# Ledger of designs, part 3: VHH binders against a8x493r558to705

Target 1, 148 residues: a8x493r558to705
Amino acid sequence: QWLENALDMTNCRLLRVAGESKKNFVNDSPFLLINEASVYMLARHIDMDVQDILTRFRSNIVVRGLPPFIEDTAKRLSIENLEFEVVDKCTRCEMICVDPMTGEKDPSLLLALRDYRNKQKMTFGIYIRQSNFEPGQFVEAGSAVRFF

## First folded at step 1 (VHH)

Design p11 (framework vhh_7n9e_1)
Fold by ESMFold2-Fast, scan of step 1:
Structure p11 (fold): chain B 148 residues (1-148), chain A 121 residues (1-121)
Amino acid sequence: as target 1 above (148 residues)
Amino acid sequence: DVQLVESGGGLVQAGGSLRLSCAASGFTFDDYAMYWGRQAPGKGREWVSGISWNSGSIAYASSVKGRFTISRDNAKNTLYLQMNNLKPEDTALYYCAKDLYEYGSTHMDVWGQGTQVTVSS
């Protein structure tokens, strides 16, 4: 309705791209995209820093400027002239409970997801794959992102 | 069809308390986050509070934090807002809404008629 129409998604920007993904989005495996706003909402309910959550989620791409969890309904997106299709939602498992730096286990993040999501789904983030050919196209932090 | 019916508003003096209720029907109440929003005379709508499907996650707008308490009774399909230490600036029409997303989102679905809260100075 009007609340949905009032959401400002015109200033959605690419915030972060994993090192190797900065050079080339052409890949047989999908890229994992996470919405920064969704991470902030989750972070408010767990004693964990936003950057620690992002590290545990092992995202390839982080976008900014979207309402929380709107990525759950996305079917397509573009980054500049590159077009992507959403191929699946990312289901989370015990791996997000392991601190990548220390190897220590902490179930808090998985329990928070269980609390916030439907009881049978532990999803956070979306898998995307490039759907058009654009040889030599480059993307960088600050690139415009549009969701469809 | 989704239906939300708010009640419990009224006239109170500053420092007083009110308890708002929202009776929900037409959807599986336990599957959705729920929200309270308000609209003061001459102003736009603002989000007040949100609660996840199982009450495990709760958030408040800074203007009401520490004074209002959101809660839900899934067995009764009812959302509540306990309002304490009311201030004149809390005067507004209060609405409840279901959402596809947890608290703090503006992807709210189906607002009811609302219940008027007036706080005298």
Scores: ipSAE 0.005, ipTM 0.149, lowest interface PAE 14.3, mean pLDDT 73

Design p12 (framework vhh_vobarilizumab_d1)
Fold by ESMFold2-Fast, scan of step 1:
Structure p12 (fold): chain B 148 residues (1-148), chain A 119 residues (1-119)
Amino acid sequence: as target 1 above (148 residues)
Amino acid sequence: EVQLVESGGGLVQPGGSLRLSCAASGSIFSINAMAWYRQAPGKGRELVAGITSGGSTSYADSVKGRFTISRDNAKNTLYLQMNSLRPEDTAVYYCAAEYWDYGSLHEYWGQGTLVTVSS
């Protein structure tokens, strides 16, 4: 339902912001946003913990409270008073095969993503860029997120 | 909030073919995966074939090479093409959908459609 999807989006919350992305959104580089619900769906196709998948995906921003993969259709979003535009989808490569803690290589996640999502486009997550420049602003877990 | 309506079952002779359909309505935009299950007389319900939102498919060993699962997103319909049917394929076939709603995963099931393979 359109209405149910709109209600789900108004309940969207910021779950995690990694590293310097939390403190300086005015950087010129895009940020990688991952939807937690999408990760849960992918996790059911592999023997891997959700947190391990998030770590391997190297996300800057994780949001909660959205239907799985709805981020793939987003054009813009806001986190509190900060506005972002979606600049691209994130195509995944062999880097997600490397365990960031041990350095061991396991192709399972990339193969699962290829099979689960799209064999010609192995995308997961979206790149976003801040569209308004209000220096000194930062966000924290629990901040309201709205998609457009 | 997803309704599934199955059709296409019936009586067929060994070696015959049937195509099952499952029409989805309601909050279909939140469906992340769909599957066909079956329950034979005196047995438990088992997974026959599954298809993810990305189009990846999986099959039970007993039906690999004979059955094909597919979906038509424009028609909101899931299909199971069953070829080279065997008496042991006799079962009630159920359509199932995984639906995300407010952070909770729900499973919706169709009413089932009977497939009888006998001479």
Scores: ipSAE 0.000, ipTM 0.114, lowest interface PAE 15.5, mean pLDDT 72

Design p13 (framework vhh_vobarilizumab_d1)
Fold by ESMFold2-Fast, scan of step 1:
Structure p13 (fold): chain B 148 residues (1-148), chain A 120 residues (1-120)
Amino acid sequence: as target 1 above (148 residues)
Amino acid sequence: EVQLVESGGGLVQPGGSLRLSCAASGFTFSSNYMAWYRQAPGKGRELVAGIYSGGSTSYADSVKGRFTISRDNAKNTLYLQMNSLRPEDTAVYYCARELYDWSGYEFDYWGQGTLVTVSS
């Protein structure tokens, strides 16, 4: 089973959505998704709190329970009965260098990202777009997530 | 022209200490984030420590508690105090000033480096 569906992890769950516990996905704009495990791996390379990195990355969706960076190879995913297509990887810019609480600028996160990703255009996270549009559908923290 | 000149490297025994200096010129040192990087034989470059214009600092996990980055804005000089040195700290150490644009392109300036060898 694991080899048949390497991206279908039984413990993969939605951790949070843009600071909300519940999200209506009827908006057709792309969403930015990051994998918590990938953030933990990056955090080990710098002296920075995981939550601070998550805040700086400004992701719409955070998932938990996946191997680090497995999201980089995903083509599709589902959250409950909602289906999404991966449209691109997210290239990071200087916005992640600004502390949202103090406004102070520190390029350490962007530099660590460059070093950690082996010069892979400073990408971290994926842009996703809903493919099966059903108005009124919602997801909550703890919702099942499956990658394909 | 931006210039960064490192000094203070050398051979030291395990457990020893060294203080690296970086003399900066050609830009407004006091308003810039500065950092120390290192590159060990056969490995890629890694960020060691960084310091904001205001004095706030950040460190790589591998050096935290042993190294201290500091700056003297009046002398346009960046420092790295290295204590409790280990063989794995052996590397060429670079002083750097980095800039970004909104597209994610990086504009790096660093010197020629100073060699630190931790060996008996």
Scores: ipSAE 0.000, ipTM 0.103, lowest interface PAE 18.2, mean pLDDT 73

Design p14 (framework vhh_vobarilizumab_d1)
Fold by ESMFold2-Fast, scan of step 1:
Structure p14 (fold): chain B 148 residues (1-148), chain A 119 residues (1-119)
Amino acid sequence: as target 1 above (148 residues)
Amino acid sequence: EVQLVESGGGLVQPGGSLRLSCAASGSIFSYYAMAWYRQAPGKGRELVAGITSGGDTSYADSVKGRFTISRDNAKNTLYLQMNSLRPEDTAVYYCTADLYGYWEPDQYWGQGTLVTVSS
């Protein structure tokens, strides 16, 4: 009953954009978006700090206020007045296994993804690209995010 | 791990009011759908009120119009404002947090706070 309302994405906010607080998304390359709730859910499965997982995943955009893994089925989204289309899911590779501080390899995170997610495709996050012609637009942490 | 701590219960006369609070720690509060359940002596647990991460609310018929659920995401706190209390509202009230996803959702429960409505 109220569980159906819990899938409402109207309270989704932009948590982080890589680099500066204001960003221009006009680019030929897709941007990598991660849902913080999905990271939190993965963190419960693996004995690893949420911030360590976020650091290893190296996303361009982090959003909060969404149910975990709902981004896997998203087709479009908006950040303020910017429109984005979902291009593909992000398949993770060995680079998430490398400790950013020491350079040592630990396959635990990639193995956890394989065990926790689709065994044929170790996906986490989505690639998005701007779909409207609005050059020079900028967003900030706290900007409203809507998924379709 | 998430910890939920209820407070605000006590003894109140019929027709009185109480406000329950539930403080959440150890997790990201704003992602959770939150709810209040209660368990009266000799009865099973029943859902009293629920609120989604987006702020949509729902109520059991027995409390609709008398109770109001709300949340303050900045304070990681859930509230239940109880007005026009009746002896039938006497119960231990529990706060719950539920994180939805494609996998089995984890539901967290607090230890409860006792509300007694009697003259």
Scores: ipSAE 0.000, ipTM 0.117, lowest interface PAE 16.2, mean pLDDT 73

Design p15 (framework vhh_gocatamig_d2)
Fold by ESMFold2-Fast, scan of step 1:
Structure p15 (fold): chain B 148 residues (1-148), chain A 120 residues (1-120)
Amino acid sequence: as target 1 above (148 residues)
Amino acid sequence: EVQLVESGGGLVQPGGSLTLSCAASGSTFSYYALAWYRQAPGKKRELVAGISSGGSTVYMDSVKGRFTISRDNAKNSVYLQMNSLRAEDTAVYYCAAYDEWLYGDSYEYWGQGTLVTVSS
C-alpha cells in the first residue's frame, strides 16, 4: 500500500502557459498540453534538444513532475481550482519538421515519433477543455496540477 | 538567426510623441514574439511592451494608454508609438525578439538600443 501511495502524482506543477491561455481557458478550440518528462524521453531518441522539440510541438500548456506519457491515459485534470476534460490526443504532422525560428526542414522528430510512439498515428500531447463552471482565475508557472 | 536594427530615438518635449522602429533581418520573423525594453542610467532593464506572434499585447502599467506596440510581418518590423511622454520615460530603448513557446530565456535576440530623452 505504501508503494501505491508513493506513486501518487502529487508533485505535478504547471511549467508554462503560452499565449492567450495565460488569461483564460474559455475557448472554442481545445488547448494542447504536453508533459515535459515525455519530451525528455523522446529527446533520448533523436539528436535534438528539449527546447527545440517544445518549440516544434507548439503546445499551449507544459507540465512537469509526471511520469513520461502518463498524460496519454488521463481522463481529467485540474490546474488549481480549474477542471479540465481530455478531449483527444494530438496527432502530429510534418509541421514539426519545420524549425519555427529558421524555417529549415528536418524530418528527425517525425521519424522518431513513428519509431518510438505510434507507427499509424504520430500522437504526442493531449487536447483539454475546461469543464467546471467557476469564476476564472489567473494561473501561473508553479500552479498545482492533478491528473485523474 | 535574427539581427535587430532600431531607429527613431531622439529628444522630445514632455507631452510629445515619438515612434520607435525595429527592423529584423532573417527568416521566420512571424514566429517570434517581440518586445520593447528600456534601461535608464543606474536602473535595471525593464519590459515596456510586448507583442506575440499571434498579435496579443502586454504593457507595463505606467505606459498603458500612452504607448502602443504593433508589428508588420511583411516588413519584418515592430513599432512602439509613444504618446504623452514624461521625463521618467527617458531611457535607452531596446528591441528584443524571442520564442514565446520555449522555456525561460532561450533564443533571445537584442538590438543595439536607441536613446529617448524627454526634456524641456
Scores: ipSAE 0.000, ipTM 0.103, lowest interface PAE 15.9, mean pLDDT 71

Design p16 (framework vhh_gocatamig_d2)
Fold by ESMFold2-Fast, scan of step 1:
Structure p16 (fold): chain B 148 residues (1-148), chain A 120 residues (1-120)
Amino acid sequence: as target 1 above (148 residues)
Amino acid sequence: EVQLVESGGGLVQPGGSLTLSCAASGFTFSDYALAWYRQAPGKKRELVAGITSGGSTVYMDSVKGRFTISRDNAKNSVYLQMNSLRAEDTAVYYCVAGYFDSWTEEYDYWGQGTLVTVSS
């Protein structure tokens, strides 16, 4: 299938991070990482704007340059010289039905995810935690991302 | 105005070859990942092949070894070389561009599509 693991992912990049562009990831709560290509695949299923899906998923970190859903198999990753471990997959709930700016409810995204992915678990994205840290560590958009 | 213009589609016999080209304008080409999608009758669009700004490639399993995606940043173009074509490859093929490193509104840009028909 097009998700086979023989793919070269050396040009994966950090696209967005919550807050300022130089974000400190030192925290005891996991960060939510989403793969933009996976969003594109879901968008094709429901005919919804990619940007609206990204906003509704409320991710902390967005990466680009990966095959769709390859993040589901990841155990560890690095962003430049920072190391992260995958702690869990993100199970989605009704919050993705609510437009964060207007508060309007549209269940189509959750229904599409239920149908397209795991009808039982409805997972999309991964929770990650920095595995080695020093005070003051930062990353920025365009940083190289590697999965292993 | 962002524009993606596909060419190279047409009729070909099973086992034949075609090269699709996509000429891009209206954005900084070297910053974008490019992909070829296709849509056959009764199916949703599917990713056939993709190439990142750095040149890494991905392929749908059924075309791997038969299709090759490449890019030429000096010419603002992306290509899909299709060999050993099968009836199952019949579809409209779309060129798609996505933006790296954007902190503002992000779109993938779609071309108009080019029809590939594989028939004896």
Scores: ipSAE 0.000, ipTM 0.122, lowest interface PAE 17.5, mean pLDDT 71

Design p17 (framework vhh_lunsekimig_d3)
Fold by ESMFold2-Fast, scan of step 1:
Parts: sequence; C-alpha cells; structure tokens
Structure p17 (fold): chain B 148 residues (1-148), chain A 119 residues (1-119)
Amino acid sequence: as target 1 above (148 residues)
Amino acid sequence: EVQLVESGGGVVQPGGSLRLSCAASGFTFSSYALYWYRQAAGIERELIASITSGGSTNYVDSVKGRFTISRDNSENTMYLQMNSLRAEDTGLYYCAAWDYSEYLPHDYWGQGTLVTVSS
C-alpha cells in the first residue's frame, strides 16, 4: 500500500532492453530489471560510470524515473500493455568484477555493493517474468512503465 | 544549490520518541514528493516513508502506526515523528527528493542523521 502513491511517476520509462528481450518476453528464464536511480546511488561509492555498472550487472531491462530501491518492494509491473510478476531479487556474484572491455578483474563494485547493502544478500535488481501472453508484442525505449 | 539537512537524531531508550527534521533549500519544495530512507547496521537501505506534494503518505509495515511523516511547505521542512521506538529502528535516516523534470533523474540527499535505540 505504501508503494501506491510513491509509484505514481509519470516519467517512469523503459531506458534499455537488451538482446532477445527486445522482442520476446515469453520465456521460462526470468528477465533482469535494473532501476537506473538505484545504480546512480551505488555509483557514488565507486569510481565507475553508470553505464559501466549497468553493463557489468548484465541487465536485460533498465527503467528510469523511479526512486532508488523502490523496485525491491514491487510485486508486479507493466510495460505498455505487457504485465510482469516479480519472481525474485537478483543476488550478485564475482561476474560483476570483470571489466567486459579489458577482461581485468576489479573487486571494487562487489565490495561497494557489500558495504552499501551491509553484507546481507548482495542483491541488486529484480527478476521478472511476463504474466500475460499476447503474441507479436514489442516494447521500445521510452515505453511507459508502471509498478504495483 | 540543492541542500537537504537532517536533524533530530540521537540516543533513546526503547519505547521513547524522536522527531526527525529535513530542512530543504534550492528547489521548489512544495512541488516534490519527499522520502525517508533508513540504513540499519547489517541491513540494506530501505524506503520507510513517503509523502506526496499533495500530502498523501505511505509507510512500510514495520513502522506503520508508530511513525508519522509530514511536511510544512511554508518552512520547506519535512518531518518524521517516531513513536514507540524499538531496537530494530536503530540506523542512519536519510531524507531524499527526486527530480524527474530532466530525462536523467536528479537525486537530492541529506547527509543522514543517526538514531540509536538502546537500553
């Protein structure tokens, strides 16, 4: 209930959809959704560009226009007319330590996450799965996103 | 420039009360929704309370009925009245505002104020 008023954000938009996620959300594998504002908060604890963090997090879907970490409490969301359920939070591992351009290992991002999230589960982002089925649907950058 | 300054934190015994204040400057305060976030030791930062520009309020279940968020637009100040405090309420409390007028959102945060509930 406390999410109802906090999530009435008219500027909440789909910023990025990666790979096959661009055209087909009907899949047994969940999609990883990242809130850009949450990444922006984490970026203050590390000398790294927001886009580099997003790349390391291997996000499928990036949304903009929400308060940081509000996605952690969401149960459902919609992108245009597509409906999704939140199936779990994403726990991060050593893969975020590898620079995708150079291959160098740098534990800074994982350590910053650990420190920022106080060593419980190092979660960042949510796994979502489409809950309604309509063949031939596509979403694009700029599509409206609503959380429930 | 935008500035948020929290105050009112301190040490209190279980069952006590504290009122936190967040004084804001540098933006059109009355037009923004405002938020209180909490970071407890060993726990991830969480949104605990919000108030819209119109005055509608929301709370996480753990504080509902005990905490009250309010705003005074004439003073550019947001408050969190904390009653019936418990040990688990211990943490750093941050006020925040989000500017979505740009396509890239601009966040504004205070420095945090420490609340310690101990016997």
Scores: ipSAE 0.000, ipTM 0.296, lowest interface PAE 10.2, mean pLDDT 73

Design p18 (framework vhh_lunsekimig_d3)
Fold by ESMFold2-Fast, scan of step 1:
Structure p18 (fold): chain B 148 residues (1-148), chain A 121 residues (1-121)
Amino acid sequence: as target 1 above (148 residues)
Amino acid sequence: EVQLVESGGGVVQPGGSLRLSCAASGSIFSDYALYWYRQAAGIERELIASIYSGGSTNYVDSVKGRFTISRDNSENTMYLQMNSLRAEDTGLYYCATEYGWLDSYGEFDYWGQGTLVTVSS
């Protein structure tokens, strides 16, 4: 209740994704994609370690080498020859306030998202779904990524 | 994959010039837009210049007329010619493209190390 009282936050939109799905895109739920450059911008804004933010956000896939926040306007993307559609933006909730290693709670990251990114929704990252479902397909680290 | 490496930074007097380079290792990106960002100490990273596949360019107002962005698609290299440098131009300069790569391990830095430009008398 401490966090809900501070933020008046009672509504979080989280899609459920499996940990083993990092390189396998045949999951029934959309995959959560985060842009590393966007995390870097947030980290500097709130004086927090980049790796701590990445760990707290618990994304399925991370991309790098792209301009910060380009993912916010994306409609489609490709990873190699596979095509994906953007389903929704990821609204963050109190789970990002918990240190995954220690269990310590700190509302700073969520408060920063409320003030910095999107006061109404506190979004960071995007949910994607493969546009052509072909069971058994996977990609690996270093695969080329393009946004449309 | 696209690996971008910035170079050409240094220390220069006000009114001086520098030419920055951004080279891609092993990739051809002739159809992609390319960007230069600047990060000053204590200030958010900002987009300062862009060049599109067709050669059109765009600049933030503070550098218009002083900086020129260009590309050499045969060498997979983008340049930023910086003239009439001012103290306010001091910062780390990063290049970027709309073409990136997947990293599933979650251990990262920035797009690259950037190249430092210091304008001081």
Scores: ipSAE 0.005, ipTM 0.249, lowest interface PAE 10.7, mean pLDDT 69

Design p19 (framework vhh_8k46_1)
Fold by ESMFold2-Fast, scan of step 1:
Structure p19 (fold): chain B 148 residues (1-148), chain A 126 residues (1-126)
Amino acid sequence: as target 1 above (148 residues)
Amino acid sequence: AVQLQASGGGFVQPGGSLRLSCAASGRTFSSYAMGWFRQAPGKEREFVSAISWSGGSTYYADSVKGRFTISRDNSKNTVYLQMNSLRAEDTATYYCAADRSYYGSDYLSESEYDYWGQGTQVTVSS
């Protein structure tokens, strides 16, 4: 059902990109994409602000308007006219336990992720790579996103 | 238990400078977008400047662009507004505000800010 939902979603939008207004995709290095709805689902298991979780996850790209964790099974996506392949899932380590502003350690986020994932995989987010390369192309907040 | 406190206002002559500070409680506030708004006597509140949670993006009203500089120190949960070349029309109570939108929102819209400080008075007069 995730495929059907992804294909029919007209409200899926790019919320933020690195640099906060737009992003040029001109190299072949993977980018880290996080789904906002997945962050909300995880947040219900801990007392932590969504922005604090996003900061700790260090995402390049944040998308909105998707069901939680639909990104876990995606193979491809597009942002406007740019196409991306999903390379892998992002496995999380103790870095997400460190407050980037204070350096204080709080294991709650990693423990919540472990419990949510049935203690088997501590993955959150996906690595994507641009599959059609057009130098000088860019996307910005509000750009349409489609998952396949 | 979470609060915003603006300070640094005062009296200054035209052409002078002031630096305003906005101190936030709670470590999570350092991850929020922050804005400065002002309200002159008998007028509506207006946007002055905003800064993203990371400090990577800054926004300014046309009336203050080139004269004011917004900055933040996330390790201290503090936002600053450096005001140079002050004019009589800059006289107002200045408010700081925090936007808890997920990874960002419309920084220029007053309605997007969830938390507001009490304000600090700036008077520019000869």
Scores: ipSAE 0.000, ipTM 0.123, lowest interface PAE 15.2, mean pLDDT 72

Design p20 (framework vhh_8k46_1)
Fold by ESMFold2-Fast, scan of step 1:
Structure p20 (fold): chain B 148 residues (1-148), chain A 124 residues (1-124)
Amino acid sequence: as target 1 above (148 residues)
Amino acid sequence: AVQLQASGGGFVQPGGSLRLSCAASGFTFSSYAMGWFRQAPGKEREFVSAISGSGGSTYYADSVKGRFTISRDNSKNTVYLQMNSLRAEDTATYYCAAGPYWLEYTSADEYDYWGQGTQVTVSS
């Protein structure tokens, strides 16, 4: 089915992680995960470059192979042998309006989130926390990501 | 095989102009961000400028803003760096690099492919 295929999460993989191959996810603070497909949908709405949106959102992890915004329903995931729980959705503030390269403010991204998502809580991305303790583990682009 | 060939360097006087070119082959050019980095003898490699795969977003180091302009021609698989009002401190080997469109533009470590470089010397 078309809808069933659109909701298939079995072909999800890690697209980017800050500090590739040396990233350690064992931390008390949660990490921000963003779904590439969700960024593409937002980019189309505001006519902004995908790279620019990703840079402003300051994500730790980017995944590919998910339907747009399906990450909002996720409860748990794994990357390689690392297990994670979803602890919250990321509510965005005016910081995403600041270009990290130039320091210029442009409210377009925050206004687009208000119009496109939730006016009370403008959310984009999910916070995840490692649920198993595995010190010294590293992941790289292309690593399998499983949601469950 | 992926190749990036930088060219257009040379000797110029302060206040002069040069245009660097970087010809790319072996990958889908429009799907990659392109960046320029430079390294002077005895100094670390530093970010100069970057451009998104579509050409819609451009980024510049503070030291070159208003003087340098990055552009690309996806039909020719080439990225350009127009350098105006050159200063002695711009003297360096200039490298072009290609990375995935979601990369952190200023982070050299996130670029997948690198060219051999082209020398720019600004001196009287």
Scores: ipSAE 0.006, ipTM 0.224, lowest interface PAE 11.0, mean pLDDT 76

Design p21 (framework vhh_8k46_1)
Fold by ESMFold2-Fast, scan of step 1:
Structure p21 (fold): chain B 148 residues (1-148), chain A 125 residues (1-125)
Amino acid sequence: as target 1 above (148 residues)
Amino acid sequence: AVQLQASGGGFVQPGGSLRLSCAASGLTFSDYAMGWFRQAPGKEREFVSAISYSGGSTYYADSVKGRFTISRDNSKNTVYLQMNSLRAEDTATYYCAAQLGYYSDWTSPAEYGYWGQGTQVTVSS
């Protein structure tokens, strides 16, 4: 299955590493990972750009090329040669209603999340932590991502 | 080797128009948000406009809203800034910059990892 995942997920790539994660990506502190395909599904419930939703979610890491919501059941993942464990799901609050550029408040995203994700208790995204920490290791955009 | 090549600057009278372009190479352009920043003599570099990797979201500084329009063509690896109703206060060197498209602040120069060399815009009579 691991090898099958590697072959099937050749188009899965890392798109984003936030400023702090860019410098301390391999830190023992959890990082927030968002699956872009899951955001596309949420976006169908509101008239909002995918990039705006991702900005509001304040993710450290964004991945592309995966089925929607596969991250909800993931236990482990790799980014190139780095291994990560899923430690928790991210519960969303009113902060996602504030446009980070303008400060304008719009409840639409939280209401859509409540409606669409009612069985998932307002969770969107996962917290991950590197299982074998080695200082100074970084991963760049375009890196292959595999879920186990 | 990542390169961002800005062009299209020049001399115009107040009320005139210019279109700046920024051609990117050495990166997967469609994965990057693009921004325009400017720096006038004796001033710090300031935010002008930004556009998401898809082109679906745009942001503008209050000083340019309604006058400037940012756009991109991912098939040509190019971002554009259409500048209308130019004012003397718009005189500056204009820089394009690239950032991964999912970030918490589009206005901060520190969030942009790649920068072009700039193109000079002078608005004077």
Scores: ipSAE 0.006, ipTM 0.190, lowest interface PAE 11.5, mean pLDDT 76

Design p22 (framework vhh_vobarilizumab_d1)
Fold by ESMFold2-Fast, scan of step 1:
Structure p22 (fold): chain B 148 residues (1-148), chain A 123 residues (1-123)
Amino acid sequence: as target 1 above (148 residues)
Amino acid sequence: EVQLVESGGGLVQPGGSLRLSCAASGFTFSSYAMAWYRQAPGKGRELVAGISSGGSTSYADSVKGRFTISRDNAKNTLYLQMNSLRPEDTAVYYCAADSGYYFPLTEDEYDYWGQGTLVTVSS
């Protein structure tokens, strides 16, 4: 009952945080988190590099060490002492079809996502918002991540 | 201490070639995304080419087909092979490193920067 907690998150690590130079999470817009394992699963369905997919998805936060798509069921998470709530899933649009460097359009990623997600909603990643207020907080690659 | 040291810049005539190198130390090079930026006289800094920790590459339209970015993880070195050089390629070229899996598209997201190497293309 209250003693049963079988979530194995021991290998979950922060891989990347993009954005402000101080890597702070205090702003009016939620941050986009992507699970690297989920990207690898999507990559198996298209002839595109994992790194190209990550670049096109323009996530703020990338985590490693989780089972694919476990982020879809999360309600809360922590990165070190920072607490976050999941506010929504990220619905993808044609922006992921545009190469960020060249501006060339390729619909392959959006079509693969539509097919992989059973053509219902083209969601990939989660929007998170910091739930505790702590000025001057910092995180770095390798920081522990825990999902609730 | 972390260091990125660029080399290979110089004066070259239009149509010529140069190979830039960036020697990295003080961090696990193979886990980092890398990029080349340049800053021409009187202009802002721009991304020229990027390479992920896994070797995936991307190029600015102005250099695509002429420049090749590559990395040698055994030597902790990043390269930029520049062919068919044009006067507008004249700039200080900077090596940049980011701890992420993919390379950032904006300069303010990078963790480490080199001091730069000057490339002058003139007749």
Scores: ipSAE 0.000, ipTM 0.164, lowest interface PAE 13.8, mean pLDDT 75

Design p23 (framework vhh_7pa5_2)
Fold by ESMFold2-Fast, scan of step 1:
Structure p23 (fold): chain B 148 residues (1-148), chain A 122 residues (1-122)
Amino acid sequence: as target 1 above (148 residues)
Amino acid sequence: QVQLVESGGGMVQPGGSLRLSCAASGFTFSDYWMSWVRRAPGKGPEWVSTISYSGGSTSYADSVKGRFTISRDNAKNTLYLQMNSLKPEDTALYYCAKGPDLWGEYYYMDVWGQGTQVTVSS
């Protein structure tokens, strides 16, 4: 049945949150969430380090333990007791072609993404916004993540 | 047309082992991440394990880490799940699933196989 096609992603964990000593999601802008498995799948088609791809995508949050691109279907998610709504998919532009350290331009990443997405809209990652505001909330690597 | 055919299930006592196979056809198997998903009686589907296109990256549900090993043979278009130290709680119908659709959404809703039954009992 159709209800039995929903996946139970019990092993999804928070791998990384951008920033250093203090982590929180009280912000006026949406956060960009990237699935590590999706990055590895893309990385297969270009000779680029996974961390360089993550840096070029400017991800705020990285999750591990999901199948590639399953995040594209999400409408809501939770990280521990924090709840988030998916605002939109992140459409990639020429900025991912620019090395943030040197300013050198290489279209390879954008072209690989276009080819890998079969020339569909070039999205990679999802924008999320905290839906339950509670002051002083913090998360760290290893926190449980659930997608809805 | 994409086809996934699971096999290797059966009955085993606690502590035993089974090896599941999934024969894939209708797509370029070596280009896709593959997953194992299970459904216990009266429960929803639970993701078990995923393997990258090359086999170089694997991930596992916490409930099976250290006991199950996912692998693949791209020359034979076959996905495997080696299950060791089986527990009664591992009793479920096991499905082979093509990874999330690179071209669309809800890929697991379209292309998971018929499943193979694993029963762990004394």
Scores: ipSAE 0.000, ipTM 0.135, lowest interface PAE 14.1, mean pLDDT 72

